# VHH binders against (R)-2-hydroxyglutarate dehydrogenase (hgdH): the designs that were tried, part 31

Target 1, 331 residues: (R)-2-hydroxyglutarate dehydrogenase (hgdH), of Acidaminococcus fermentans (d2rju7)
Amino acid sequence: MKVLCYGVRDVELPIFEACNKEFGYDIKCVPDYLNTKETAEMAAGFDAVILRGNCFANKQNLDIYKKLGVKYILTRTAGTDHIDKEYAKELGFPMAFVPRYSPNAIAELAVTQAMMLLRHTAYTTSRTAKKNFKVDAFMFSKEVRNCTVGVVGLGRIGRVAAQIFHGMGATVIGEDVFEIKGIEDYCTQVSLDEVLEKSDIITIHAPYIKENGAVVTRDFLKKMKDGAILVNCARGQLVDTEAVIEAVESGKLGGYGCDVLDGEASVFGKDLEGQKLENPLFEKLVDLYPRVLITPHLGSYTDEAVKNMVEVSYQNLKDLAETGDCPNKIK
Below, E stands for the ipSAE of ESMFold2; O stands for the ipSAE of OpenDDE; V2 stands for 0.75 times the mean of E and O plus 0.25 times the DockQ between their complexes.

## First folded at step 9 (VHH; framework vhh_7xy4_2)

Design t4 (from n2 with F59W R101K; at its last look DockQ between E and O 0.92; V2 from the best seeds 0.00; counts 0 for: pae E 2.02 > 2)
Fold by ESMFold2, look of step 9:
Structure t4 (fold): chain B 331 residues (1-331), chain A 121 residues (1-121)
Amino acid sequence: as target 1 above (331 residues)
Amino acid sequence: QLQLVESGGGLVQPGGSLRLSCAASGFTFSSYAMAWVRQPHGKGLEYIATISYSGSRTWYSDSVKGRFTISRDNAKNTLYLQMNSLKPEDTAMYYCARTIKTDEGWTYDYKGQGTQVTVSS
């Protein structure tokens, strides 16, 4: 079984190799993404491919894969919108994905951004990097044990975030569309209005449902406590970016942290130092540092998350090859 | 045994109103988000509205926003849809659906038998 793995960073290679010891595939890992005819043609001689979210299995590339004799399409992602699923089914490609991986990876990043904003560490360390060791009033911080933390979305990731903040001593409240059972030891489930009214820190872990639009709107922000912190490491579309900028500029938000942006593909993964960003909202967000913290979609870029994604992808391939089916088959 | 039983459909003139009800049994109604979906004749299912488990949040498709109101009474295990300013385009079989979370969002795991709404002169 010869497998081409796209979008593999050098630091991930040992994980791909270690996971393969129990499968024995003939793997080739490349840093390239499936995004051109040329990168699709790299699959010549391969039986299977493992994609990432920046790989585009569109009609053109799927036609190339069919001609080359590629049999299996796997993606080490929870999202599958980068694959033309209907056309792939028409061509007869069995497909599988990784529906879940380390929730801790994303939850930890959200907690990290919240704590950096609460304790003003980006502001302070940027100044000490320039040899300014003066302590000023902006550095004065509330301890998280004296904060209420609101978690919007109490799925697997949101519950881990709630558990971490609870372990730090915070009062944790949360909101979800469903009644969530079994969280009473670390989180009180309340209405969204109560989260907005009471929380010093709000972290977003809800899914994006296109029909519902953004969760963080001007009305959402208006109802938040003055000077509260907001963090979004879920999906960029959950936040009205212009509304957040206005709220930071006015002081309504004391800080905003994110790992995602609506339209992030135009900037994430690129070195744009010294350049004006084409998207004026992103330009404004960058200018609001250190009250705004942006990480470039790093949520799953951890040892455990990569290990989970690779192991599940290898197992999906084994299941598809041996039986024609697997639990994580893309329907 | 899970059951969703819709009622309240009928024939109305354009601009009229109807109130649909959905009686739920066989599950803890107050723990679930609930939805209304519809199926116009010869077409697929169309999302129309969702309400959270407590009733505190609601969502509507653009086609019905401002005209329809979803609500629930958890003590009676009943879901409602108030439909105002009805248009011929609203003609469809209307279904009450139970919503569940998926890895990517939410979906419907149960749908009732439906109640017909016909809007014509």
Scores: ipSAE 0.553, ipTM 0.852, lowest interface PAE 2.0, mean pLDDT 93
Fold by OpenDDE, look of step 9:
Structure t4 (fold): chain B 331 residues (1-331), chain A 121 residues (1-121)
Amino acid sequence: as target 1 above (331 residues)
Amino acid sequence: QLQLVESGGGLVQPGGSLRLSCAASGFTFSSYAMAWVRQPHGKGLEYIATISYSGSRTWYSDSVKGRFTISRDNAKNTLYLQMNSLKPEDTAMYYCARTIKTDEGWTYDYKGQGTQVTVSS
């Protein structure tokens, strides 16, 4: 079976190849994303495509795939919004996704941002990189073992984050829409209001539900402790960006770390050094460094995460091809 | 074995109020977020409101925000929907739904038989 893999970075290629030893596909990995007619046409002669985020299997591209004789559409992502699933089904494409990859990848990044903000390492290292080794009052920090950490969303990623903070000695409290079992040793479940009231650090790991809107609102921020740190490595839509900016500017938030932005496609993946950002809110966020730390959606950019998503995708394809179904079939 | 039984629907005039109830059985009610959804005649299912497992958080669709209140009594395994300032547009079959967590968000895996709400002068 011939498989075209989109959006494969050079550092990821060895992982794709290594994982394929078990499956024996004829794989072609390209750095290109599925975002044009031309990139869709690259699938000529292939039986399956493996997509990633920002690959758009829209009607146009799906028609091209159909014309070319592509049989299977896979995405190595948990999200599937980039695929017109209904139309794909109409065209008869079996589809599969990767519901889970390394929760540690995202959790560890969230913890890292939190710790950077807590210990002011971004500020200090940027100064020492310029050969300024003076210690100032801004560098004075709390130890995490003396902090209460609030985790909003206690799914797989949130639980790992909670475990990490607990392992570092923090008091960890958490909130989820559902009761979570088996976490009592490292996380106490409380109301959101209590999380907001007590937490020195809050990290968001909740899904975005369109009907529910943003989780981090002005009201949310108002209820937080003065000087508290907020981290969002989940979804940009979960945060009222303007409200967060105001909170940081006023000192309500001591810091904000994020790996996602609402509308991030306009900036992430681009070198815009020396340019003014089109989105004025993003410009303001950037200007708030080192109180605001932005990573360009690196949550899953780890060896383990890539390995997981590739292996699962290859297995999905195998299952679909052999049985017509798989546990991760897009229904 | 899982059951959701809605009640409290009926005919009301515009501006009137109704309180819907949903009796849950066959699962640990207190562990699940619950939702109300409705289906107007000839239309698809519409989300109305969700409440967390403990009742500490609630969410509403824009169409009902400020008028409807979702609540629950975990001791009684009962979900409620207080509907005030009812409008003709609120006419629909109302369903209690058990919400489940997925990797992509929330969905409903079970809903009751429904109770009819009709708002008409």
Scores: ipSAE 0.478, ipTM 0.797, lowest interface PAE 1.0, mean pLDDT 94
ESMFold2 (binder alone), look of step 9: mean pLDDT 88; pTM 0.875

Design t5 (from r4 with S56T; at its last look DockQ between E and O 0.76; V2 from the best seeds 0.67)
Fold by OpenDDE, look of step 9:
Structure t5 (fold): chain B 331 residues (1-331), chain A 121 residues (1-121)
Amino acid sequence: as target 1 above (331 residues)
Amino acid sequence: QLQLVESGGGLVQPGGSLRLSCAASGFTFSSYAMAWVRQPHGKGLEYIATISYSGTRTWYSDSVKGRFTISRDNAKNTLYLQMNSLKPEDTAMYYCARTIRTDEGYTYDYKGQGTQVTVSS
């Protein structure tokens, strides 16, 4: 089985190779993303492709895969929005995804952003890096043990985030569409309105459902405490970016940390230093540093997350090839 | 053993109102988000509205937003849909559906038998 793996960074390559020892695939890892006709054509001679986020298996690329004789399409992501699933099915591609890899990877990043904003470490370290060691009023901070942390979305990632904040001594409240069992020791489930009213820090870990729309709206922000911190390491679509910008500018939000942007493919993965961003909203976000902290979708960029997603993907492929099905088949 | 039983459908004139009910049994109703969906004759299933397990959050499709209200009484294990300003295009079989979390998001694992809503002059 020949397998083409897209978007593989150099630091990840050893993990791909190590995991493959168990499976014995003929793997080729490339740094390129599936985002052009040319990158789709790289699949010539391969039986399977393993995609990642911001690899777009659209109709055009799927047609290319079909023409080239690709048999299996896998994504090492929980999300599948980058795949035209209906068309892929029409073309007869078995598909699989990775529903879970490392909730800690994302949760820890969210906590990190929250803490950076809470303790103004981005601001202070930026200054000291320039040899300015003066302490100013902006650096004055709250301790997290004196904060109420609101977690919106209490799935696997949200629960881990809640646990981490709880372990740090914070009062943790949370909201989910469903009642979550067994979390009473570290998280109190309340209404969204109560989360908004009481939280000094809010972190979003909800799935994006198109029918539900954005979670963070102007109304959402209006109900938050003045000076509260908002963190989104889930999906860019969950946030009204313009509303968030306005909230930060007005001081309604004390800070905003994000690992995702709505339309992030236009900027993430690119060195645009010294350039004006095409998206004016992104330009404004960047300009709001250090009140706004952006990481370029690093949530899963950890050794354990990569290992998990690769192993699961290889197993998915094996299952599909041997049985025509797998537990993580995209239906 | 799980049951969802819709009621309240009927024939109404355009601009009229109906209130649908869904009686739930066989599961812990208060723990689940619930939804209303509808299927017009000859068409596929259409999402209408969703309500969180506690009833504190609601979502609506654009087609019904401002006209329909989803609510629930967990003590009575009942889901409701208040439909105002009804239009002919609202004519469909209406179903209450239990919503569940999946690895890909949300889906419906159970639906009732449905109740027919017909909007006609």
Scores: ipSAE 0.593, ipTM 0.841, lowest interface PAE 0.8, mean pLDDT 95
Fold by ESMFold2, look of step 9:
Structure t5 (fold): chain B 331 residues (1-331), chain A 121 residues (1-121)
Amino acid sequence: as target 1 above (331 residues)
Amino acid sequence: QLQLVESGGGLVQPGGSLRLSCAASGFTFSSYAMAWVRQPHGKGLEYIATISYSGTRTWYSDSVKGRFTISRDNAKNTLYLQMNSLKPEDTAMYYCARTIRTDEGYTYDYKGQGTQVTVSS
């Protein structure tokens, strides 16, 4: 089985090779993305491809894959919009994706942002980077063991965040639209109003459901404790960005951290140093540093998350090749 | 053994009211978010409302907001939909649905056989 893996960064190569020990594929990893006729033609002599989000399996490239005899299309991503799924089905390509990977990767980033805001380390290290070592009153911090941490969304990632904060000594409460069993050792499940009323730190780990709208609204923020910290490493659409900006400016939020933004494609992945951002809300968020921390959708950029994505892709290929089906088939 | 049984449908004039009930059995009703969906004749399923496991959070489609109220009684394993100010456009088969989490959000893993609501003069 010959497998062409696109968009592989040098730091990821050892992971691709190590994961392959259990599978024994003849793999070729290239830094190139599937985005031109020429990069599609690189698949000559290959049975399968593993894509990532900057790869475009459009009609042209799918036609080339069909002509070249590529049989399987895998993507090491949870999103699949970069594949023309209907046309790929017409051409007869089985396809599979990676619906989930290390929950720890995202939970740890959320905890990191919360702790940076609680302990004022972005503020403080920004000053020491300019050789200012004075200690001021803003640096005075509440220890997390004296905090209540509220987790909104108690799926896999939210539970890991709850476990981490519990391990740090915090009182942890959480909310979900389902009753979640088996969490009693590290988290008390409560109503959303109780999370809002009691929490010094709130971290969002809920899915975005269009019909439900944003979770973090002006009313949500009004009910939070004065000076509380909010973190969103889930989905940008869960948060009313203008409301958050207002809350930070007024001091209602003591800090805001995020790894996602609604409309993030306009800025994430780009070097915009020295430029004014087109979205004025994003410009305001950047200007609120260090009370606002923004990471550019890095939640899954870790050794374990990449390992999971690669392992699942290799397993998906094995399942498709041996049985014609797999649990992660793109439908 | 899992069962959702809708009732309370019928014929009603425009502007009228109906209260739908859904009796649940064969699972721990109080652990699940529940929904009402409807299917007008010849059309696909339309989302109506969702209620959290405890009943403390509710959501509504724009087409019914302000007119319909979802509620639940966990002691009786029953889901309700109070429908007021009914319009001919509300004519549909109404289904009670159990919600489960998916990788993308939530979906329905079971719905009942439905109860017909017809709004006509």
Scores: ipSAE 0.695, ipTM 0.907, lowest interface PAE 1.3, mean pLDDT 93
ESMFold2 (binder alone), look of step 9: mean pLDDT 87; pTM 0.873

Design t6 (from n2 with S56T F59W R98K; at its last look DockQ between E and O 0.81; V2 from the best seeds 0.68)
Fold by OpenDDE, look of step 9:
Order: sequence, then structure tokens, then C-alpha cells
Structure t6 (fold): chain B 331 residues (1-331), chain A 121 residues (1-121)
Amino acid sequence: as target 1 above (331 residues)
Amino acid sequence: QLQLVESGGGLVQPGGSLRLSCAASGFTFSSYAMAWVRQPHGKGLEYIATISYSGTRTWYSDSVKGRFTISRDNAKNTLYLQMNSLKPEDTAMYYCAKTIRTDEGWTYDYKGQGTQVTVSS
């Protein structure tokens, strides 16, 4: 079976190849994203495509795939919004996704941002990189073992984050829409209000549900402890960006770390050094460094995460090809 | 074995009020977020309200916000929907739904038989 893999970075290629040893596909990995007619046409002669985020299997591209004789459409993502699923089904494409990959990848990044903000390492290392080795009052920090960490969302990622903070000695409290079992040893489940009231660090690991709107609102921020740190490595839409900016500016938030932005496609993946950002809110966020730390959606950019998503995708394809079904079939 | 039984529906005039109840059984009610959904005649299912497992958080659709209140009694395994200021457009079959969370949002793995709410002068 011939498989075209989109959006494969050079550092990821060895992982794709290594994982394929078990499956024996004829794989072609390209750095290109499915975002044009031309990139869709690259699938000529292939039986299957493996997509990633920002690959758009829209009606136009799906028609091209159909014309070219592509049989299977896979995405190595949990999200499937980039695929016109209904139309794909209409065209008869079996589809599969990767519901879970390395929760550690995202959790560890969230913890890293939190710790950077807590210990002011971004600030200090930026200074020492310029050969300023003076210690100032801004560098004074709390130890995490003396902090209460609030985890909003206690799914797979949130639980891992909670475990990491607990392992570091912090008091960990958490809130979820559902009751989570088996976490009592490292996380105490409480109300959101209690999380807000008690937490020195809050990290968000909840899904974005359109009907629910943003989790981090002005009201949310108002209820937080003065000087508390907020981290969002989940979804940009979960945060009222303007409210967060105001909170940081006023000192209500001691720091904000994020790996996602609402509207991030306009900036992430681009070198805009020396340019003014089109989105004024993003410009303000950037200007708030070192109180605001932004990573460009690196949560899943790890060896383990890539390995997981590739392996699962290859397995999905195998299952679909052999049985017509798989556990991760897009229904 | 899982059951959701809605009650409390009926005919009301515009501006009137109703309180719906949902009796849950066959699962650990207190561990799950619950939702109300409705289906107007000839239309699809519409989400209207969700409540967290503990009842400490609630969410509403814009169409019912400020008029409807979702609540629960975990000791009684019962979900409630207080509907005030009812409008003709609120006419629908109302369902209690057991929710499950996915990375992409809410899903409903089970709903009751429904109770009819009709708002008419």
C-alpha cells in the first residue's frame, strides 16, 4: 500500500520510517500541507493519505482524492475539524483519527511554562544571554512545593500535569465537569471557585466546547489570587485574550504561559521578527514578555508524541484495509 | 439497564413556567455531567443546558440563557430543568441526556424517552 504523509518535518521523518518497519507500507513523506489543489494532486498513485492539523480535506481536495483513486483518509490528530467528514463519507472514504497521543508532551510543556514563570527563568536567562548577571528583586521566587496548583480539566493531560506537580511537591487541586476516579493520591477534586481561590498556579487542560465558551473570563480572573500564574496549553478559545492581557497589565496575573492562541494561524509557524503583528492583542501579549510566555503550539512536537500518532495512524490504516473498520474510525 | 425518565412536560401559555424532572438509574449519576436537549417538531436535537457532576457549574445555550435553570439532586438521582418565561419557540420534546466528554466537546451516549412541552396561547 502506498501512503502519502503530509506535513512531515525533517526531524520527524526518521520516526515515520522507523514505525513503518512493522507495517511495510510504501510511504512518501512530504513537508507540504494539504492546503491547495496542487498539494492534493500529490496523492496521485497513492492508496492512503495521512493528514495532520492544518491539512484541509475540504470538498475540493476530497474530489481530487476521489478522482485520483485514493482509498483511505487518515489524520494523525485528535481533532477532525479540518476534514469535511460528511462529504468524505458521501464519497465513500473510510477515515480514522488519533484520539490520544502522548499526554506527557502537553502536560510537561504546561509545567515548564509554569515553572519558567514561577522562577522567572525566561527573564533571567534572557539577561544573562546578554551578559547581565546581576540579581534583582524580580528574580525572587516561590518554590513550587509551597504552591497550590490548580488543574482545570482532569482528563489524560490534566492528570499527568497534576501528577508532575504533585511529584514536585506542590499541593494539587483540580476541577472537572466529571468526577474523576483514582486520582485522590495526587489531586484533590474541588469546585472551580475553590481552585480559583486557592491556586498559586492554574493550568488549563479542558476541551473547548463551543456551547460553553471561554473558561478563562474576566470573572474567572477576578476570582484568582493576586499574582497567580495562569497556563493554557489546551485551546486558545478557552481564554479571553483581552481579559488576560488586562489581568497581566494590572498585576492580577503574575504571569501567563500559553502554547495556543485564539486565531493562532495568523502567527504560528511564521517568522515575523521585526514586524508588527496584525492582531493587536497578539502584539500586546508579545510585549508583555517576560510576564507572558508564548510557545508556538509545540505541545505535541516531541519524539514520543510523533511516534504515537504515527504508529496509531499506521495501525488504523491496517485495520481499515483488512477489516473495513478500526477502533478509531471516524464515524 | 440505563434509564432516564423525563417528566413535567405539558401545555402552558406564553410567559408561563414548567419544571421538568429526570429520574436516572442504571449508572453512577453523581459522577456524570448531565444535559437537557430538545427537539422541535421537524427539527434536529438542540442543546439547551449542561450541569457538571457536582452541580457547581452550569452552561446554557443562548436561546434559553436567563430563562432556564438546570439543577440536580445527586442523592435522588434526579436532574431538573426550571423553565421560566416560556415562548412558543420553546415548544419541543425535551430529553434528559447522559453526557460524555470528548476532546472535541460534548457527546450524549444516552437520552430518555422525552417529555413534550407545548407553549401556546
Scores: ipSAE 0.620, ipTM 0.846, lowest interface PAE 0.7, mean pLDDT 95
Fold by ESMFold2, look of step 9:
Structure t6 (fold): chain B 331 residues (1-331), chain A 121 residues (1-121)
Amino acid sequence: as target 1 above (331 residues)
Amino acid sequence: QLQLVESGGGLVQPGGSLRLSCAASGFTFSSYAMAWVRQPHGKGLEYIATISYSGTRTWYSDSVKGRFTISRDNAKNTLYLQMNSLKPEDTAMYYCAKTIRTDEGWTYDYKGQGTQVTVSS
């Protein structure tokens, strides 16, 4: 089975090779993304492809794959919107994805941003990088064991975030639209209003549901404790960005951290140093550093997440090739 | 055995009101977000409203905001839909639906047999 893997960075190569020992595929890893006729034609002589979210399996590229004899389309992503699923099904391509690969990776990044904001490490290290070792009042911090941490959304990722903060000694409360059983040892499930009223740190792990709109609205922020910290490593649409900017500027939020932005494609993945950003809200967010921390969608860029993405993709291919089906088949 | 039994439908004049009920059994009703959906004749399912497990949060489609109210009584295992200012466009089969959480949001796990609401002069 010859497999072409797109968008593989050098740091990921050992993981692809190690995972393949159990499967024995003839793999080729390329740094290129599927985004042109040229990169689609790289699949000549291959039976399967493993895509990333920046690969576009559109009608043109799917036609090329069909002509080249590609049989299987796999994506090492939870999202599948980069694949024209209807057309791929029409052409007869079995497809599979990776619905989940490391809730810990995302939860850890959210905890990291919260702790950087709580302990003022971005502010402090930016000054020491310029050889300023003076200690000032902004560096004075509340210890997390004296904080209440609110987790909005108690799915897989939110529960891991709750467990980590509990392990650090925080009082942890959480909210979900469903009753969540089995969390009593590390999290008390409460109403959203109680999370807002009591929390020194709020971390967002809720899904985005279009009918419900943003979770973090001006009213949400108004109900938060003065000086509280907010972190969003879930989806950018969950947050009214303008409202968050206003809350940081006024001091209502002591800090804001995120790994996602609504409209992030315009900036994430690009080197825009020295340039003005087209989106004025993103320009304002960057200007609020170090009270605002932005990571560029790094939640799953870890050793364990990559290992799981690759192993599940290899297993999906095995299942599809042997049986015509798999648990992660794109329907 | 999971059951959702809708009632309270019927014929009503434009501008009138109806209250729909849904009796739930065979699952722990108080643990789940619940929804109402409707199906106009010859059309697909249309989302109407959702209520959280405790009843403290509610959401509505734009077509019914301000006219319909979703509520629940967890002691009675019953979901309700109060429909006011009814319009001919509200004519549909109305279904009570159990939802479940997914990694991407939520989905309908089960819907009942429905109760017909007809708004006609």
Scores: ipSAE 0.662, ipTM 0.896, lowest interface PAE 1.3, mean pLDDT 93
ESMFold2 (binder alone), look of step 9: mean pLDDT 87; pTM 0.874

Design t7 (from r4 with Y106F; at its last look DockQ between E and O 0.76; V2 from the best seeds 0.63)
Fold by ESMFold2, look of step 9:
Structure t7 (fold): chain B 331 residues (1-331), chain A 121 residues (1-121)
Amino acid sequence: as target 1 above (331 residues)
Amino acid sequence: QLQLVESGGGLVQPGGSLRLSCAASGFTFSSYAMAWVRQPHGKGLEYIATISYSGSRTWYSDSVKGRFTISRDNAKNTLYLQMNSLKPEDTAMYYCARTIRTDEGFTYDYKGQGTQVTVSS
């Protein structure tokens, strides 16, 4: 079975090879994304492909894959919007994805950003990087054990974040659309208004549902405690970017951390040093460093997450090839 | 044995009001977010409103915002839709739906048999 894996970074190669020991595929890993006719044609002689979110399995590329004899389309992602699913089904491609790979990876990044804002480490280390070792009043910090942490969204990732903050000694409260059972040892489930009223730190772990709109609105921010910290490592559309900028500028938010932006494709993955950003809201967010921390969608870029993405993708291919089905089949 | 039974539909003049009810059984109603959806004759399903498990949060489509109110009584396992200022465009079969969490977000896993609402002179 010959497998072409797109968008593989050099640091990921050992993981692809190690995971393959139990499967024995003939793998080829390339740094290229599936985004042109040329990159689609790289699949000549291959039976299966493993895609990433920056790969576009559109009609053109799917036609090329069909002509080349590609049989299976796998993606090592939880999102599948980069695949024209209806056309792929019409052409007869079985498809599979990776719905769960590491809630810990994302939760840990959110906790990290919150703690950097609480303890002022971005501010402080940016100054010591310039040889300024003076201690000032802004560096004075509240210990997290004296904080209430609010978790908005109590799915798998939110529950891990709640457990981590609880383990650090914080009082943890959370909100979800559903009643969440089995969390009472580390989190009290409350209303959104109570999260807003009581929390010194709020971390967002809810899915984005278009019909429900953004969660973090001007009204949301107005109800938060003065000087509170907000972190969003979930989806960029959950947050009104202009409202957050205004809240940081006024001091309503003491800090904002994110791993996602609404419209992030215009900047993430690019080196734009020395250039003015086309989106003026993103320009303002960058200018608010170190009160605003931006990581470029790194939530799943960890050893365990990549290992699980690759391992599950290899298993999905095995299941599809042997039985015609798998638990993670794209329906 | 999961059941959702809608009632309260009927014929009403434009500008009038109706109150729909949905009786739920066979599951822990108070743990689930619930929704109303509608199907105008010859058209697909249209989202109307959602309510969280406790009733503390509600969401509405733009077409009904300000006119319809979703509510629930968890002690009676009942979902409601108060419909005011009804228009002929509101004519449809109205369904009560249970939401569930999926890997990609939320979806409806069960829909009742529906109750017809007709708005005409």
Scores: ipSAE 0.612, ipTM 0.871, lowest interface PAE 1.6, mean pLDDT 93
Fold by OpenDDE, look of step 9:
Structure t7 (fold): chain B 331 residues (1-331), chain A 121 residues (1-121)
Amino acid sequence: as target 1 above (331 residues)
Amino acid sequence: QLQLVESGGGLVQPGGSLRLSCAASGFTFSSYAMAWVRQPHGKGLEYIATISYSGSRTWYSDSVKGRFTISRDNAKNTLYLQMNSLKPEDTAMYYCARTIRTDEGFTYDYKGQGTQVTVSS
């Protein structure tokens, strides 16, 4: 079976190849994302495609795949918003995703951003990199053990984040749509309002549900403690970007860390140094450094995460090909 | 053994109000988010509202926002839907649904028999 893998970085290629030894696919890994007609056409002669985030299997690209004789569509992501699933089904494509790859990868990044903002390390290291070693009032920080950390979304990633903060000595409270069992030792479940009221740091790990809309709204921000830190390494759509900007500008938020943006495809993966960003909100976010820290969707950019997502994707393909089904089939 | 039993539906005039109830049994009601969905005649299932397990958070579809209120009494194992300012477009079979988390988001694994709501002059 011939498999085209999109968005594969050079450092990831050895992992793709190593994992394939067990499966024996004829794989081609390309750095290109599925985001144009031309990149869709790269699938000529392939039986399956493995997508990643910001690969868009829209109607146009799906039609191309159908025409080319692609049989299977895989995504090595938990999210599937980048795929027109209904149309793909209509066209008869079996699809599979990777619901879990490394909760630690994302959780640790969220914690890192939170700590950078809490201890002002982005600010200080930026200065010392310019050989300014003066200590100023802005560098004065709280210790995390004296903070209350709120975790919104207590799924696999949220729980790991909660565990990490707890391990660092913080008081951890959390909120989820569902009651979560077995977390009482490291996280107290409370209402969202209580999370907002008490938290010095809030990290979002909730899924994005279109019907539910954004979690971080103006109302959300208004209820937070003055000077609190907000972190979003989940989905860009979960936050009202404009509201967050206003909150940071006013001092309501002491800092904002994010690994995702609503509309991130326009900027992530691109070197735009020295250029004005087309999205004025993104321009404002960037200008708010070091109060705002943006990583370009690096949550899964770890050795363990890549290994897991590749292995699961290869297995998904094998299952679909052999049985017509798999545990991670997109239904 | 799991049961969801809706009640409170009926015929009302436009601008009127109804309060639906859903009695839950056969599972730990207080641990689950719950939802109301509706199905107009000849149409598919439509999402209306969701409430978290504790009742501290609620979500509404745009079509009912500001008019409908979802609530729950965990002590009574009961889900409610207060419907105000009813419109003919609200005519449908209304269902109480147990919501569960999936790897892709949320879904409904159980649904009641439904209660008919008819809004007509």
Scores: ipSAE 0.552, ipTM 0.822, lowest interface PAE 0.8, mean pLDDT 95
ESMFold2 (binder alone), look of step 9: mean pLDDT 87; pTM 0.870

